# VH-VL binders against RNA-binding protein 12 (RBM12): the designs that were tried, part 20

Target 1, 78 residues: RNA-binding protein 12 (RBM12), of Homo sapiens (Human) (q9ntz6r430to507)
Amino acid sequence: FCVYLKGLPFEAENKHVIDFFKKLDIVEDSIYIAYGPNGKATGEGFVEFRNEADYKAALCRHKQYMGNRFIQVHPITK
Short names: E, the ipSAE of ESMFold2; O, the ipSAE of OpenDDE; V2, 0.75 times the mean of E and O plus 0.25 times the DockQ between their complexes.

## First folded at step 9 (VH-VL; framework fv_imsidolimab)

Design r2 (from q4 with heavy chain S105E; at its last look DockQ between E and O 0.87; V2 from the best seeds 0.00; counts 0 for: pae E 2.3 > 2)
Fold by OpenDDE, look of step 9:
Structure r2 (fold): chain C 78 residues (1-78), chain A 121 residues (1-121), chain B 112 residues (1-112)
Amino acid sequence: as target 1 above (78 residues)
Amino acid sequence: QVQLVQSGAEVKKPGASVKVSCKASGYTFTSYYMNWVRQAPRQGLEWMGMIQPSEGETRLNQKFKDRVTMTRDTSTSTVYMELSSLRSEDTAVYYCARSGWDTGEYYFDYWGQGTLVTVSS
Amino acid sequence: DIVMTQTPLSLSVTPGQPASISCRSSESLLYTDGETYFYWYLHKPGQPPQLLIYEVSNRFSGVPDRFSGSGSGTDFTLKISRVEAEDVGVYYCMQSIELPYTFGGGTKVEIK
């Protein structure tokens, strides 16, 4: 139950992703924030949820705010 | 059918607090953000912040983060904006304005009639 | 914060003549979803502001077709093909690509 994140703030960390998804059950060590060759965040990331209910709830967070920007939450296959 | 009705004009002294209300009707209250925008005399529009009524989550303009509190009452479909430590420069017309939450439409499609808040000694 | 700069500050137009208002943003308003989060509002005297154009070029419900929006990235334009008396007011551009939402300084449109 993985989602693809787009539009992440440059300063986004794992804790921000966790906070964004409120109390949804995230698989430990599944959060990935992408960085480019220059060492800067690309604004993309991935996260896995433990169950389908939380996965579906996570998708409903689409276009909600993380920091000062809203982010996209898209379904993907692991 | 969508209506936003705000509370009446207020006159306050510097240092006091004011609480403006915005009652929403004609739509699903919890499905949209409610924003607060003000206009001081001879000035432009200024976004103060917004509240998500279902969760009560707020996003505030950092300019006001220490003085503004936004709350909601889902049972009455009413949003409140409280501004504390009032200053003369807080004299303005304050508007509530709806924007999308579920839809992700980040524009203000419906506005309250405005509430004049006058701060003077 | 993203700075929105409008020009001109004021515009006096003969009824039936066209009007053009410019707005520039300090950063691109094109987001990762492919949408441009830029809007035009009209604030008529004695009324609350009202939405005219959303996402650069889409007229909001009830907005006459004499209003049109264009632009991309950081440069935007609102055009009124033939100004009418009811178009008098202050026009504001706005961005919502990031918080805080910010408005332009406004352009006052008057009738000659």
Scores: ipSAE 0.761, ipTM 0.940, lowest interface PAE 0.7, mean pLDDT 95
Fold by ESMFold2, look of step 9:
Structure r2 (fold): chain C 78 residues (1-78), chain A 121 residues (1-121), chain B 112 residues (1-112)
Amino acid sequence: as target 1 above (78 residues)
Amino acid sequence: QVQLVQSGAEVKKPGASVKVSCKASGYTFTSYYMNWVRQAPRQGLEWMGMIQPSEGETRLNQKFKDRVTMTRDTSTSTVYMELSSLRSEDTAVYYCARSGWDTGEYYFDYWGQGTLVTVSS
Amino acid sequence: DIVMTQTPLSLSVTPGQPASISCRSSESLLYTDGETYFYWYLHKPGQPPQLLIYEVSNRFSGVPDRFSGSGSGTDFTLKISRVEAEDVGVYYCMQSIELPYTFGGGTKVEIK
């Protein structure tokens, strides 16, 4: 039950992903944030949920705010 | 018919607080952000922040963060904006305005009539 | 914060003649979903502001087709093909790609 994240802020860290999905049963060690060659987040990431209900709730947070920017939450297919 | 009706004009002293209400009707109150925008005399529009009424989460313009509180009452479909430690530069017309939550339509399609707040010594 | 710069500050227009208003943002308003979070509002005398154009070029419901928006990235234009008396007011651009939402300084349109 995995989602793909786009549009993550430059300063995104695991704690920001955890807070964004608060009240949902997230697999914390599954959090992946992509970093470019300069060590900054590229705006992409992945995270897993322990059950289908929380996965579906996570998809409903698409275009909700992390800090000052909204982010995209997509179903994982790869 | 979407309608946003605000409380009446207020006159305040510096250092006081003001609480402006915005009552919504004609739509599902908890499905949209409610924003507050102000306009000082001879000035442009300034976004102050927004609240999602379902859970009461707020996003505030950092300029006002320590002085503004936004709350709501879902039973009356009403949003409140309270601005504390008032200064003369807070004299303005304050508007509530609706924006889309679930669709990500972050623009103001309906506005309240405005509430004049005058801060004078 | 994203700065929105409008020009001109005011226009005096003969009825039936065109008007053009420019807005420039300090950062691109194109988001990673392919959409541009840029809008035009009109603040008529004695009324609250009203939405004219959303997402650069889409007229909001009830907005006459003499209003058209264009632009991309950081540069945007609102055109009124034939100004009418009811078009008098102050026009504001706005961005919503990033908090805080910010408006341009406004362009006052008057009939001469």
Scores: ipSAE 0.546, ipTM 0.884, lowest interface PAE 1.5, mean pLDDT 91
ESMFold2 (binder alone), look of step 9: mean pLDDT 92; pTM 0.943
ESMFold2, look of step 11: ipSAE 0.457; ipTM 0.864
ESMFold2 (binder alone), look of step 11: mean pLDDT 92; pTM 0.935
OpenDDE, look of step 11: ipSAE 0.703; ipTM 0.931

Design r3 (from q4 with heavy chain T103S; at its last look DockQ between E and O 0.91; V2 from the best seeds 0.00; counts 0 for: pae E 2.6 > 2)
Fold by ESMFold2, look of step 9:
Structure r3 (fold): chain C 78 residues (1-78), chain A 121 residues (1-121), chain B 112 residues (1-112)
Amino acid sequence: as target 1 above (78 residues)
Amino acid sequence: QVQLVQSGAEVKKPGASVKVSCKASGYTFTSYYMNWVRQAPRQGLEWMGMIQPSEGETRLNQKFKDRVTMTRDTSTSTVYMELSSLRSEDTAVYYCARSGWDSGSYYFDYWGQGTLVTVSS
Amino acid sequence: DIVMTQTPLSLSVTPGQPASISCRSSESLLYTDGETYFYWYLHKPGQPPQLLIYEVSNRFSGVPDRFSGSGSGTDFTLKISRVEAEDVGVYYCMQSIELPYTFGGGTKVEIK
């Protein structure tokens, strides 16, 4: 149960992703934040949830704010 | 029909606080952010912050941190903005304005009529 | 904070003549979904502000087709093809890609 994140703030870290999805059960060590060749975050990432209910709740947080910018949450399948 | 109705004009002394209300009707209250925007005499528009009515989370303009509180009452579909430690430069018309979250649109489509707050000694 | 710079500060326009207002942002307003979070508002005397144009070029409901928006990235333009008396007021650009939301300084349009 994996979601794709877009629009992450360039300063985003795992702790910000955990806080954004607080009260949802994230698979341990499943958070990935992509970095570009210049060392800056690309704004993309993904995270996996342990169950379908939390996965669906995560999708409902699409366009909610992380810091000063709203982010996108999209479904993906493994 | 979407309607935002604000509380009436206020006259306050420096150092006091003011609480302005904005009652929403004609739409699903918890599906849209509510914003506060002010305009002081002969000045432009200034965004003060917003509240997500479903859980009450706020995002505030740093300029107003420590002086502004935004709350809501979902049973009455009403948002409140309280500004404390008032100064003469806080004299302004204060507007509530809704913006979309679930539509992906973050523009202010409907505005309240405005509330004049006058701060004078 | 993203700075929004409008020009000109004011316009005096003969009725029926065109008007053009420019707005520049200090950062790109293009978001990762392919949309540009840029808007125009009109603040008429004695009324609350009203939305004219959303996402660069889309007219809001009830806005006459004499209003048009264009631009991309950091440079945006509002055009009024034929200014009417009801168009008097202060025009503001705004961005919503990043908090705090910020407005341009305004362009006062009046009839001469």
Scores: ipSAE 0.420, ipTM 0.853, lowest interface PAE 2.6, mean pLDDT 90
Fold by OpenDDE, look of step 9:
Structure r3 (fold): chain C 78 residues (1-78), chain A 121 residues (1-121), chain B 112 residues (1-112)
Amino acid sequence: as target 1 above (78 residues)
Amino acid sequence: QVQLVQSGAEVKKPGASVKVSCKASGYTFTSYYMNWVRQAPRQGLEWMGMIQPSEGETRLNQKFKDRVTMTRDTSTSTVYMELSSLRSEDTAVYYCARSGWDSGSYYFDYWGQGTLVTVSS
Amino acid sequence: DIVMTQTPLSLSVTPGQPASISCRSSESLLYTDGETYFYWYLHKPGQPPQLLIYEVSNRFSGVPDRFSGSGSGTDFTLKISRVEAEDVGVYYCMQSIELPYTFGGGTKVEIK
């Protein structure tokens, strides 16, 4: 049950992703934040949820705010 | 059908607090953000912050983060904006304005009639 | 914060003549979802502000077709093909791509 994140703040860390998804059950060490060749965040990431209910709830967080920008949450197959 | 009705004008002394209300009707209250925008005399529009009515989560303009509190009452479909430590510069007309939530339409499509807050000694 | 700069500050127009207002943002308002989060509002005297154009070029419900918006990235324009008396007020551009939402300084439109 994986989601693709787009529009992440460039300063986003794992804790921000965790906070964004509130109390949803995230698989440990499943959060991935992408960085470019220059070492800067690309604004993209991935996260996996332990169950379908939380996965569906996560999708409902689409276009919610993380920091100063809203992010996209899209379904993806791992 | 969408209506935003704000509380009446306020006159306050410097250092006091003011709480303005905005009652929403004609739509699903929890499905839209509610924003607060003010306009000081002879000035432009300034966004103060917004509240997500379903969970009560707020996003505030950092300019006001230490003085503004936004709350909501889902049972009455009312949003409140409280501004503390009032200064003369806070004299302005304060508007509530609805913006998209589920749709991701981040524009203000409906506005309250405005509430004049005057801060003077 | 994203700075929105409007020009001109004021505009006096003869009824029936066109008007043009420009707005520049300090950063691109094109977001990762492909949308441009830029808007025009009109603040008429004695009324609350009202939405005119959303996402650069879309007229909001009830907005006359004499109003049109264009632009991309950081440069935007509002045009009124034939200014009417009811168009008097202060026009504001706004961005919502990033918090805080920020407005331009406004352009006052008057009738000659």
Scores: ipSAE 0.753, ipTM 0.939, lowest interface PAE 0.7, mean pLDDT 95
ESMFold2 (binder alone), look of step 9: mean pLDDT 92; pTM 0.939

Design r4 (from q4 with heavy chain S54D; at its last look DockQ between E and O 0.91; V2 from the best seeds 0.71)
Fold by ESMFold2, look of step 9:
Order: structure tokens, then sequence, then C-alpha cells
Structure r4 (fold): chain C 78 residues (1-78), chain A 121 residues (1-121), chain B 112 residues (1-112)
């Protein structure tokens, strides 16, 4: 039950992903945020959910705000 | 048919508060953000913030954060905007406008008729 | 905040003649989903603002085909192929790629 994140803010960290998916049961050690050589997020990431209901709820947060920008949440089957 | 109907004009003194209502009909109220936009005389449009009516969460323009409260009543499909500590420069027409929360369509497709708030000593 | 700059500030047009309004943003409005979050609104006298064009070039429902939008990145144009009396008002551009949403300063269109 894994989603692909796109459009993440420059300053995104695991805590921001956790807050964005507040009330959903994520596998915390499954959070991946891509960082460039300068230590800044490149705008992509992944996160896994423990159950199907929370995974589907996560997909419904597509284009909702993280800070002053909205982000994309896409399905991914691994 | 989508309709947004706002409360009537208000006259206030500096330092007072005003609460403007916006009643929505003709669509699923909880599927759309409600935004507030104002226009002072001889000035352009200024976005004040928005409310997510399902959970009641708000996103406010930092300029107004300490003076604006946005609330909603889902049973009447009504959004409220309260502006406190009024100043003469708050004299403006205040509009509610919806945008697509569920669809992520962040533009204002339907607007209320506007509410004139006049702040004078 | 993203600054939206409109030109001209006002425009007097002979009925039936074309009109063109430009808007420039202080940063790109192209988002990582491939969409551009740029819009045009018209504020007619005595009415609330109304949406004309969404996402650069799409006419909103009921908007006459004499209105067209174009542009990309930071530069955008609204064209009216033949201005009619009911087109008078103030035109505003807007961005929604980032909070706070910001509008251009407006372009007043009037008939000579």
Amino acid sequence: as target 1 above (78 residues)
Amino acid sequence: QVQLVQSGAEVKKPGASVKVSCKASGYTFTSYYMNWVRQAPRQGLEWMGMIQPDEGETRLNQKFKDRVTMTRDTSTSTVYMELSSLRSEDTAVYYCARSGWDTGSYYFDYWGQGTLVTVSS
Amino acid sequence: DIVMTQTPLSLSVTPGQPASISCRSSESLLYTDGETYFYWYLHKPGQPPQLLIYEVSNRFSGVPDRFSGSGSGTDFTLKISRVEAEDVGVYYCMQSIELPYTFGGGTKVEIK
C-alpha cells in the first residue's frame, strides 16, 4: 500500500509527511524523501500505509496543501 | 444551480468586529473550499484566506492571520468570516468565492454578491 | 508572494475592435503536474467578479468565444476579438500555484 509523492516543498522532511497524512496509519520507516547533493528535497518521495483504507484516504489528499503549496499523491504498486 | 448568498451591508466603527456570512446552495458544500476576497475602494482584489468546510481547517493570508477567523456550519451550508480590530482601510466589499477542494481546481468559479463593510469614525 | 503585473492599466476601445491585455508573473506558474495555474476574471460594474479563463486558455462555461487566453511560464495574454459594450469592466489575472493567491492590479476596459 504505497504512494508516490511529487511537488514536495524545498524544506520537506519526514515530520512534514507525517503531519500531511495526520490520522492515517503510515509505516514510518517507509518514508522516503529524495534529496539532492545540496541536502534539499528534490520534490519526490514515497510512503507506505499499513492498511487499504488509509491508503485510499491518502490518495484522496492529492493536491492538498503542505505549507503554501499543494502536493501530488499518486498510487504505486510495488 | 450554484448560488452563494452573503449577508447585508454593515457600518462599523474603528476597533469593532464584523462577521459576514455566505450561504451556499446547489452543490456538495463539503467538496469545495470557500475563499474570502475583498476589494477596497479604487483598489484591486485581495485574497484573505479559505476554509475547508468538511474539517473546518483554514488557510489564511498572513497579512490578516491575527484578525481573521473563518468558521462554517455544515448543517446550514454557511461559511462565516469575522474581521476584528477594524481600521478605516478595512472598508471594502467582501466576497465569498468557492474553489475545487475535492478536484484540486484552485480557481474561483462562483462568487457571492459581495458585502460592503464601511469602517468610519 | 508572487507578484502579478498587468499592462496596460486602462484601455479605451472602439466597439467592434480587438483588445489585448498582458499579465506577467514574478515566477513560473507551471507546476510539476504539467498544468499552469493562471486565470482571468472580469469585474463588471455592479456585479461580482466572474471567471473568464481557467488554466491559461480554457473558457469557463458561458464565456463567449471572442475571449481567448494564451501564454506560458510567466507571460500571459487575454484577447477579445471584437469588444462589445457588455465587455466593459476591470480585468484581473490571478495565480493559484502558491498561497497566498495573488491578483494582478487590474486593467480597465472601456468603450470610446
Scores: ipSAE 0.560, ipTM 0.883, lowest interface PAE 1.4, mean pLDDT 91
Fold by OpenDDE, look of step 9:
Structure r4 (fold): chain C 78 residues (1-78), chain A 121 residues (1-121), chain B 112 residues (1-112)
Amino acid sequence: as target 1 above (78 residues)
Amino acid sequence: QVQLVQSGAEVKKPGASVKVSCKASGYTFTSYYMNWVRQAPRQGLEWMGMIQPDEGETRLNQKFKDRVTMTRDTSTSTVYMELSSLRSEDTAVYYCARSGWDTGSYYFDYWGQGTLVTVSS
Amino acid sequence: DIVMTQTPLSLSVTPGQPASISCRSSESLLYTDGETYFYWYLHKPGQPPQLLIYEVSNRFSGVPDRFSGSGSGTDFTLKISRVEAEDVGVYYCMQSIELPYTFGGGTKVEIK
C-alpha cells in the first residue's frame, strides 16, 4: 500500500510526512524523500501504509497542505 | 445558490477583539475551504488565512498568526474569524471567500458581502 | 512571500476602447501538477471582489468574453477588448501556488 508524493517542500523531513498523514499507520522506515544529484530535494517521495484502509485514507490527503504548499498523493505499486 | 452571509459592522477600541461570522449555504460546507481576506481603506486585498471546515484545520498568514483564530460550526455551516489585540491598522472590510480543496481549485469563487471593522480610540 | 506587482496603478479608458493590465510574480506560479496558480479578480464599488479569470486564461462563469487572460511563469496580462461602464473597479491579480496567498497592489480602471 504505497503512495507517491509530489510537491513536497524542499525542507520536508520524515516527521513532516508523518504529520501530514495524521494518525495513519505508516510502515516503519518506509518513508523516502528523493534528492537530486546536486543533493537538493526534488519534491518527490514515497511512503507505505500498513493496511488498505489507511492507504485509501492517505489518498484522500491529495492536494492537502504540507507546510506552505499542497502536495499530490498518488497510488503506486511497490 | 451559493451564499456567504457575514455578520454586521463592528466598532472596537484598540486592544479589543472582534469576531466576524460567515454563514455558508447552497453547497456542501465541509467540501470547501473558507478564506478570510481584508481590505483596509485605500489599500489592496490581503489574505489572512483559511480553515478546512471538515477537520477544522487552519492555515494562517504568519502576519496574523498570533492574533487570528479561525473556527467553524458544522452544524450551522458557519465560519468565524476572531482578531485580537486590535489596532487602528486593523480597520478594514473583512471578507470570507470560498475556495475548493476537493477539486484543488485554489481560487475564491464566492465571497461574502464584507464586514466593516472600525478600530478607533 | 511571493510578491505580485501590477502595472499600471490606474487606467482611464474611453468606452469601447481596449485595456491591458500586467502582473508579475516574484516566483514562477507553475506548479508540479502542471497548473499555473494565477488569478484575476475585479472589485467593483460597493460589491465584494469577484473572480474573473482562473489559472491564467480561464474565464469564470458569467464573465464576458471581452475579458481574456494570458501569460506564463511570472508574467501575466489581463485584457479587456472593449471597456464598458460596468467594468469600472479595481482589478487584482493573485497567486495561490504557496501560502500565504498574495495579491497584486491593484489596478484602478475608470471611464473617461
Scores: ipSAE 0.725, ipTM 0.935, lowest interface PAE 0.8, mean pLDDT 95
ESMFold2 (binder alone), look of step 9: mean pLDDT 92; pTM 0.938

Design r5 (from q4 with light chain I97V; at its last look DockQ between E and O 0.69; V2 from the best seeds 0.00; counts 0 for: pae E 6.1 > 2)
Fold by OpenDDE, look of step 9:
Structure r5 (fold): chain C 78 residues (1-78), chain A 121 residues (1-121), chain B 112 residues (1-112)
Amino acid sequence: as target 1 above (78 residues)
Amino acid sequence: QVQLVQSGAEVKKPGASVKVSCKASGYTFTSYYMNWVRQAPRQGLEWMGMIQPSEGETRLNQKFKDRVTMTRDTSTSTVYMELSSLRSEDTAVYYCARSGWDTGSYYFDYWGQGTLVTVSS
Amino acid sequence: DIVMTQTPLSLSVTPGQPASISCRSSESLLYTDGETYFYWYLHKPGQPPQLLIYEVSNRFSGVPDRFSGSGSGTDFTLKISRVEAEDVGVYYCMQSVELPYTFGGGTKVEIK
């Protein structure tokens, strides 16, 4: 149950992703934040949820705010 | 059918606090953000922040982060904006304005009538 | 913060003549979802602001077709094909691509 994240703040860390998804059950060490060749964040990431209910709830967070940017949450197959 | 009705004008002394209310009707209160925008005399519009009514989460303009508190009462479909440590520069008309929440429509489609807050010694 | 710069500061127009207002943003307003989060508002005297155009070129409900918006990236324009007395007020551009939302300084439109 994986989601693709787009529009992440460039300063976003795992804790921000966790906070963004409130109390949804995220698989440990499943959060991935993408960085470019220059070492800067690309604004993209991935996260996996432990169950389908939380996965669906996560999708409902689409276009909600993380910091000063709203986040796109898309379904993705791992 | 959508209406935003704000509380009346306020006159305050410097250092005091003011709390403006915005009562929403004609739509699902928890499905839209409520924003606060002010306009000082002879100045432009300035976004102060917004509140997500379902959870009460706020996003504030950093300019006001230490002085502004936004709250909501879902039972009355009312949003409140409290500004503390008032200064003469806070004299302005304060507007509440609705924006999209679940739809991702980040524009202000409906506005309150405005509340004049005057800060003078 | 994204800075929004409007020109001109004021505009006096003969009724029936066209008007054009420019707005420039310090950063691109094209977001990662492919949408451009740019808006025009009109603030008429004695009324609250009202939405005219959303996402660059879409007229909001009830907005006459004499109003049109265009632009991309950092440069945007509002055009009024035939200015009427009811169009008097201050026009503001706004971005919502990131917080805080920011407005242009406004353009005052008057009738000659």
Scores: ipSAE 0.808, ipTM 0.947, lowest interface PAE 0.6, mean pLDDT 96
Fold by ESMFold2, look of step 9:
Structure r5 (fold): chain C 78 residues (1-78), chain A 121 residues (1-121), chain B 112 residues (1-112)
Amino acid sequence: as target 1 above (78 residues)
Amino acid sequence: QVQLVQSGAEVKKPGASVKVSCKASGYTFTSYYMNWVRQAPRQGLEWMGMIQPSEGETRLNQKFKDRVTMTRDTSTSTVYMELSSLRSEDTAVYYCARSGWDTGSYYFDYWGQGTLVTVSS
Amino acid sequence: DIVMTQTPLSLSVTPGQPASISCRSSESLLYTDGETYFYWYLHKPGQPPQLLIYEVSNRFSGVPDRFSGSGSGTDFTLKISRVEAEDVGVYYCMQSVELPYTFGGGTKVEIK
């Protein structure tokens, strides 16, 4: 059960993703944040949830704030 | 029909506090952020912060962080903005304004009528 | 904070003639989701501000088609094809790409 993240802050780290999805049962070592050559996040990432209920709750956090930026949460697609 | 109705004008002395209310109707109160925007005389608009009414979470402009408190009462569909340690430069019209994510971005679609707060010695 | 700079500060227009207002941001307003979070508001005397244009070029509900927005990145324009008496007021640009939300300094539009 995986979601795709868009709009991540350039300073985003795994701890920020964990906090954004607080109270949900995430697979912490599944967190992936894309970084550019300068070491800043490019705005994309993904994370896995252990059960369907928490996955659906994660999708409802679409466009809520991480730091000073809102982020998009989407179902995984090609 | 969406309506935002604010409390009446206030006159305060420097160092006091003011609490402005904004009562919402005509929509699901907990589904939208409520923002506060002010305009000092002969100046532009300034965003002060916002509150998500369902959980009470706030995001404040750092300029006001130490002096502004935003709260809500979901049973009356009302948000409050309290500004403390008032200065004469806080004289302004204070607006509440609704925003939400459902339109693809955060913009202010409905505004309250404004509340004049005058701070004078 | 993202600084929003509007020009001109004021504009006096003959009724029925076009008007153009510019807004420049200190940082790109194109977000990593591919959207540009830029807006125009009109503040008429004695009324609260009202939304005109969202996401650069989309007219808000009830806004006449004589209003149009354009631009990208850091440079944006509001055009009024034929100014009418009801268009008088102060126009503000705004960004919502990052907190805090910030407004331009305003452009006062008057009828000659």
Scores: ipSAE 0.102, ipTM 0.772, lowest interface PAE 6.1, mean pLDDT 88
ESMFold2 (binder alone), look of step 9: mean pLDDT 92; pTM 0.934

Design r6 (from q4 with light chain S96G; at its last look DockQ between E and O 0.76; V2 from the best seeds 0.00; counts 0 for: pae E 2.2 > 2)
Fold by OpenDDE, look of step 9:
Structure r6 (fold): chain C 78 residues (1-78), chain A 121 residues (1-121), chain B 112 residues (1-112)
Amino acid sequence: as target 1 above (78 residues)
Amino acid sequence: QVQLVQSGAEVKKPGASVKVSCKASGYTFTSYYMNWVRQAPRQGLEWMGMIQPSEGETRLNQKFKDRVTMTRDTSTSTVYMELSSLRSEDTAVYYCARSGWDTGSYYFDYWGQGTLVTVSS
Amino acid sequence: DIVMTQTPLSLSVTPGQPASISCRSSESLLYTDGETYFYWYLHKPGQPPQLLIYEVSNRFSGVPDRFSGSGSGTDFTLKISRVEAEDVGVYYCMQGIELPYTFGGGTKVEIK
């Protein structure tokens, strides 16, 4: 139950992703934040949820705010 | 059918606090953000912040982060904006304005009638 | 914060004549989802502001077709093909791509 994140703040860390998804059950060490060759965040990431209900709830967070930008949450196959 | 009705005009002294209310009707209260926008005399519009009514989460303009508190009462579909440590520069008409929540429609499609807050010694 | 700059500050128009208002943003308002988060509002005297255009060129419900929006990236234009008395007020552009939302300084439209 994985989601693809787009529009992440460049300063985003795992804790921000966790906070964004409130109390949804995220698989430990499943959060991935992408960085480019220059070492800067690309604004993309991935996260896995432990169950389908939380996965569906996570998708409902689409277009909600993380910091000063709203985040795209898309379904993705791991 | 959508209506936003704000509380009446306020006159305050510098250093005091003011709490303006915005009662929403005609739509699902918890499905939309409520924003606060003000306009000082002879000035433009200024976004102060917004509140997500379902969870009470707020996003504030950093300019006001230490002085503004936004709250909501879901049972009455009312949002409150409290501004503390009032200054003469806070004299303005304050508007509540609805924007999308779950749909990601971030424009302000409906506005309250405005509340004049006058700060003078 | 994203700075929104409107020109002109004021505009006096003969009824039936066209009007054009420009707005420039300090950063691109095109977001990663492919949408441009830019809006126009009209603030008529004695009324609250009202939405005219959303996402650059979409007229909000009830907005006459004499109003049109265009632009991309950082440069935007609001056009009124035939100005009417009811169009008097202050027009504001706004960006919605990031917080805080920021408005242009406004353009006052009057009738000659």
Scores: ipSAE 0.772, ipTM 0.940, lowest interface PAE 0.7, mean pLDDT 95
Fold by ESMFold2, look of step 9:
Structure r6 (fold): chain C 78 residues (1-78), chain A 121 residues (1-121), chain B 112 residues (1-112)
Amino acid sequence: as target 1 above (78 residues)
Amino acid sequence: QVQLVQSGAEVKKPGASVKVSCKASGYTFTSYYMNWVRQAPRQGLEWMGMIQPSEGETRLNQKFKDRVTMTRDTSTSTVYMELSSLRSEDTAVYYCARSGWDTGSYYFDYWGQGTLVTVSS
Amino acid sequence: DIVMTQTPLSLSVTPGQPASISCRSSESLLYTDGETYFYWYLHKPGQPPQLLIYEVSNRFSGVPDRFSGSGSGTDFTLKISRVEAEDVGVYYCMQGIELPYTFGGGTKVEIK
């Protein structure tokens, strides 16, 4: 039950992903954030949820705000 | 028919607070952000912040974050904006405005009639 | 914060003639979903602002087809093909890609 994150802010860290999906049951060590050469997030990431209900709820947070920018939440095909 | 109706004009002294209400009707109140935008005399428009009425989460313009509070009452479909420690430069018309969040949603598609707040010594 | 710069500050237009308003953003308004989060509003005296154009070029419901928007990235234009008396007011551009949302300084359109 994995989602793909796009449009993450430059300063995104695991704690921001956890807060964005608060009240949902995240597989704690599944959070991945891509970092660029300056040590800042490149805008991509993924995270796994422990059950289908929370996965579906996570998809409904598509285009909600993390910091100053709204982010995209997509289902993972692969 | 979407309608946003704001509370009436206010006159305040410096240092006081003002609380402006915005009552929404004609749509699902909890499905849209509610924004506050102000305009001082002969000035442009300035976004102050927004609230998501379902859970009450706010995003505030950093310029105002220590002086502005936004709340809502879902039972009356009403949003409130309170601005504290008023100064003369806070004299403005304050508007509530609705916005969406999905692809194709409109930013600030419906506006309240405005509330004049005058701050004078 | 993203700075929005409008030109001109004011236009005085003979009725029936075209008008053009420019808006430049300090950063690209193109988001990773392929959409550009840029808007035009008209603020008539004594009324709340009204949405004219959303996402660069889409006319909001009830907006006459003499209004058209164009542009990409950081440069945007609103055109009024034939200015009418009801078009008088202050026009504002706005970006919606990043908080705080920011407006241009406004362009006042008057009839000669």
Scores: ipSAE 0.469, ipTM 0.858, lowest interface PAE 2.2, mean pLDDT 89
ESMFold2 (binder alone), look of step 9: mean pLDDT 92; pTM 0.940

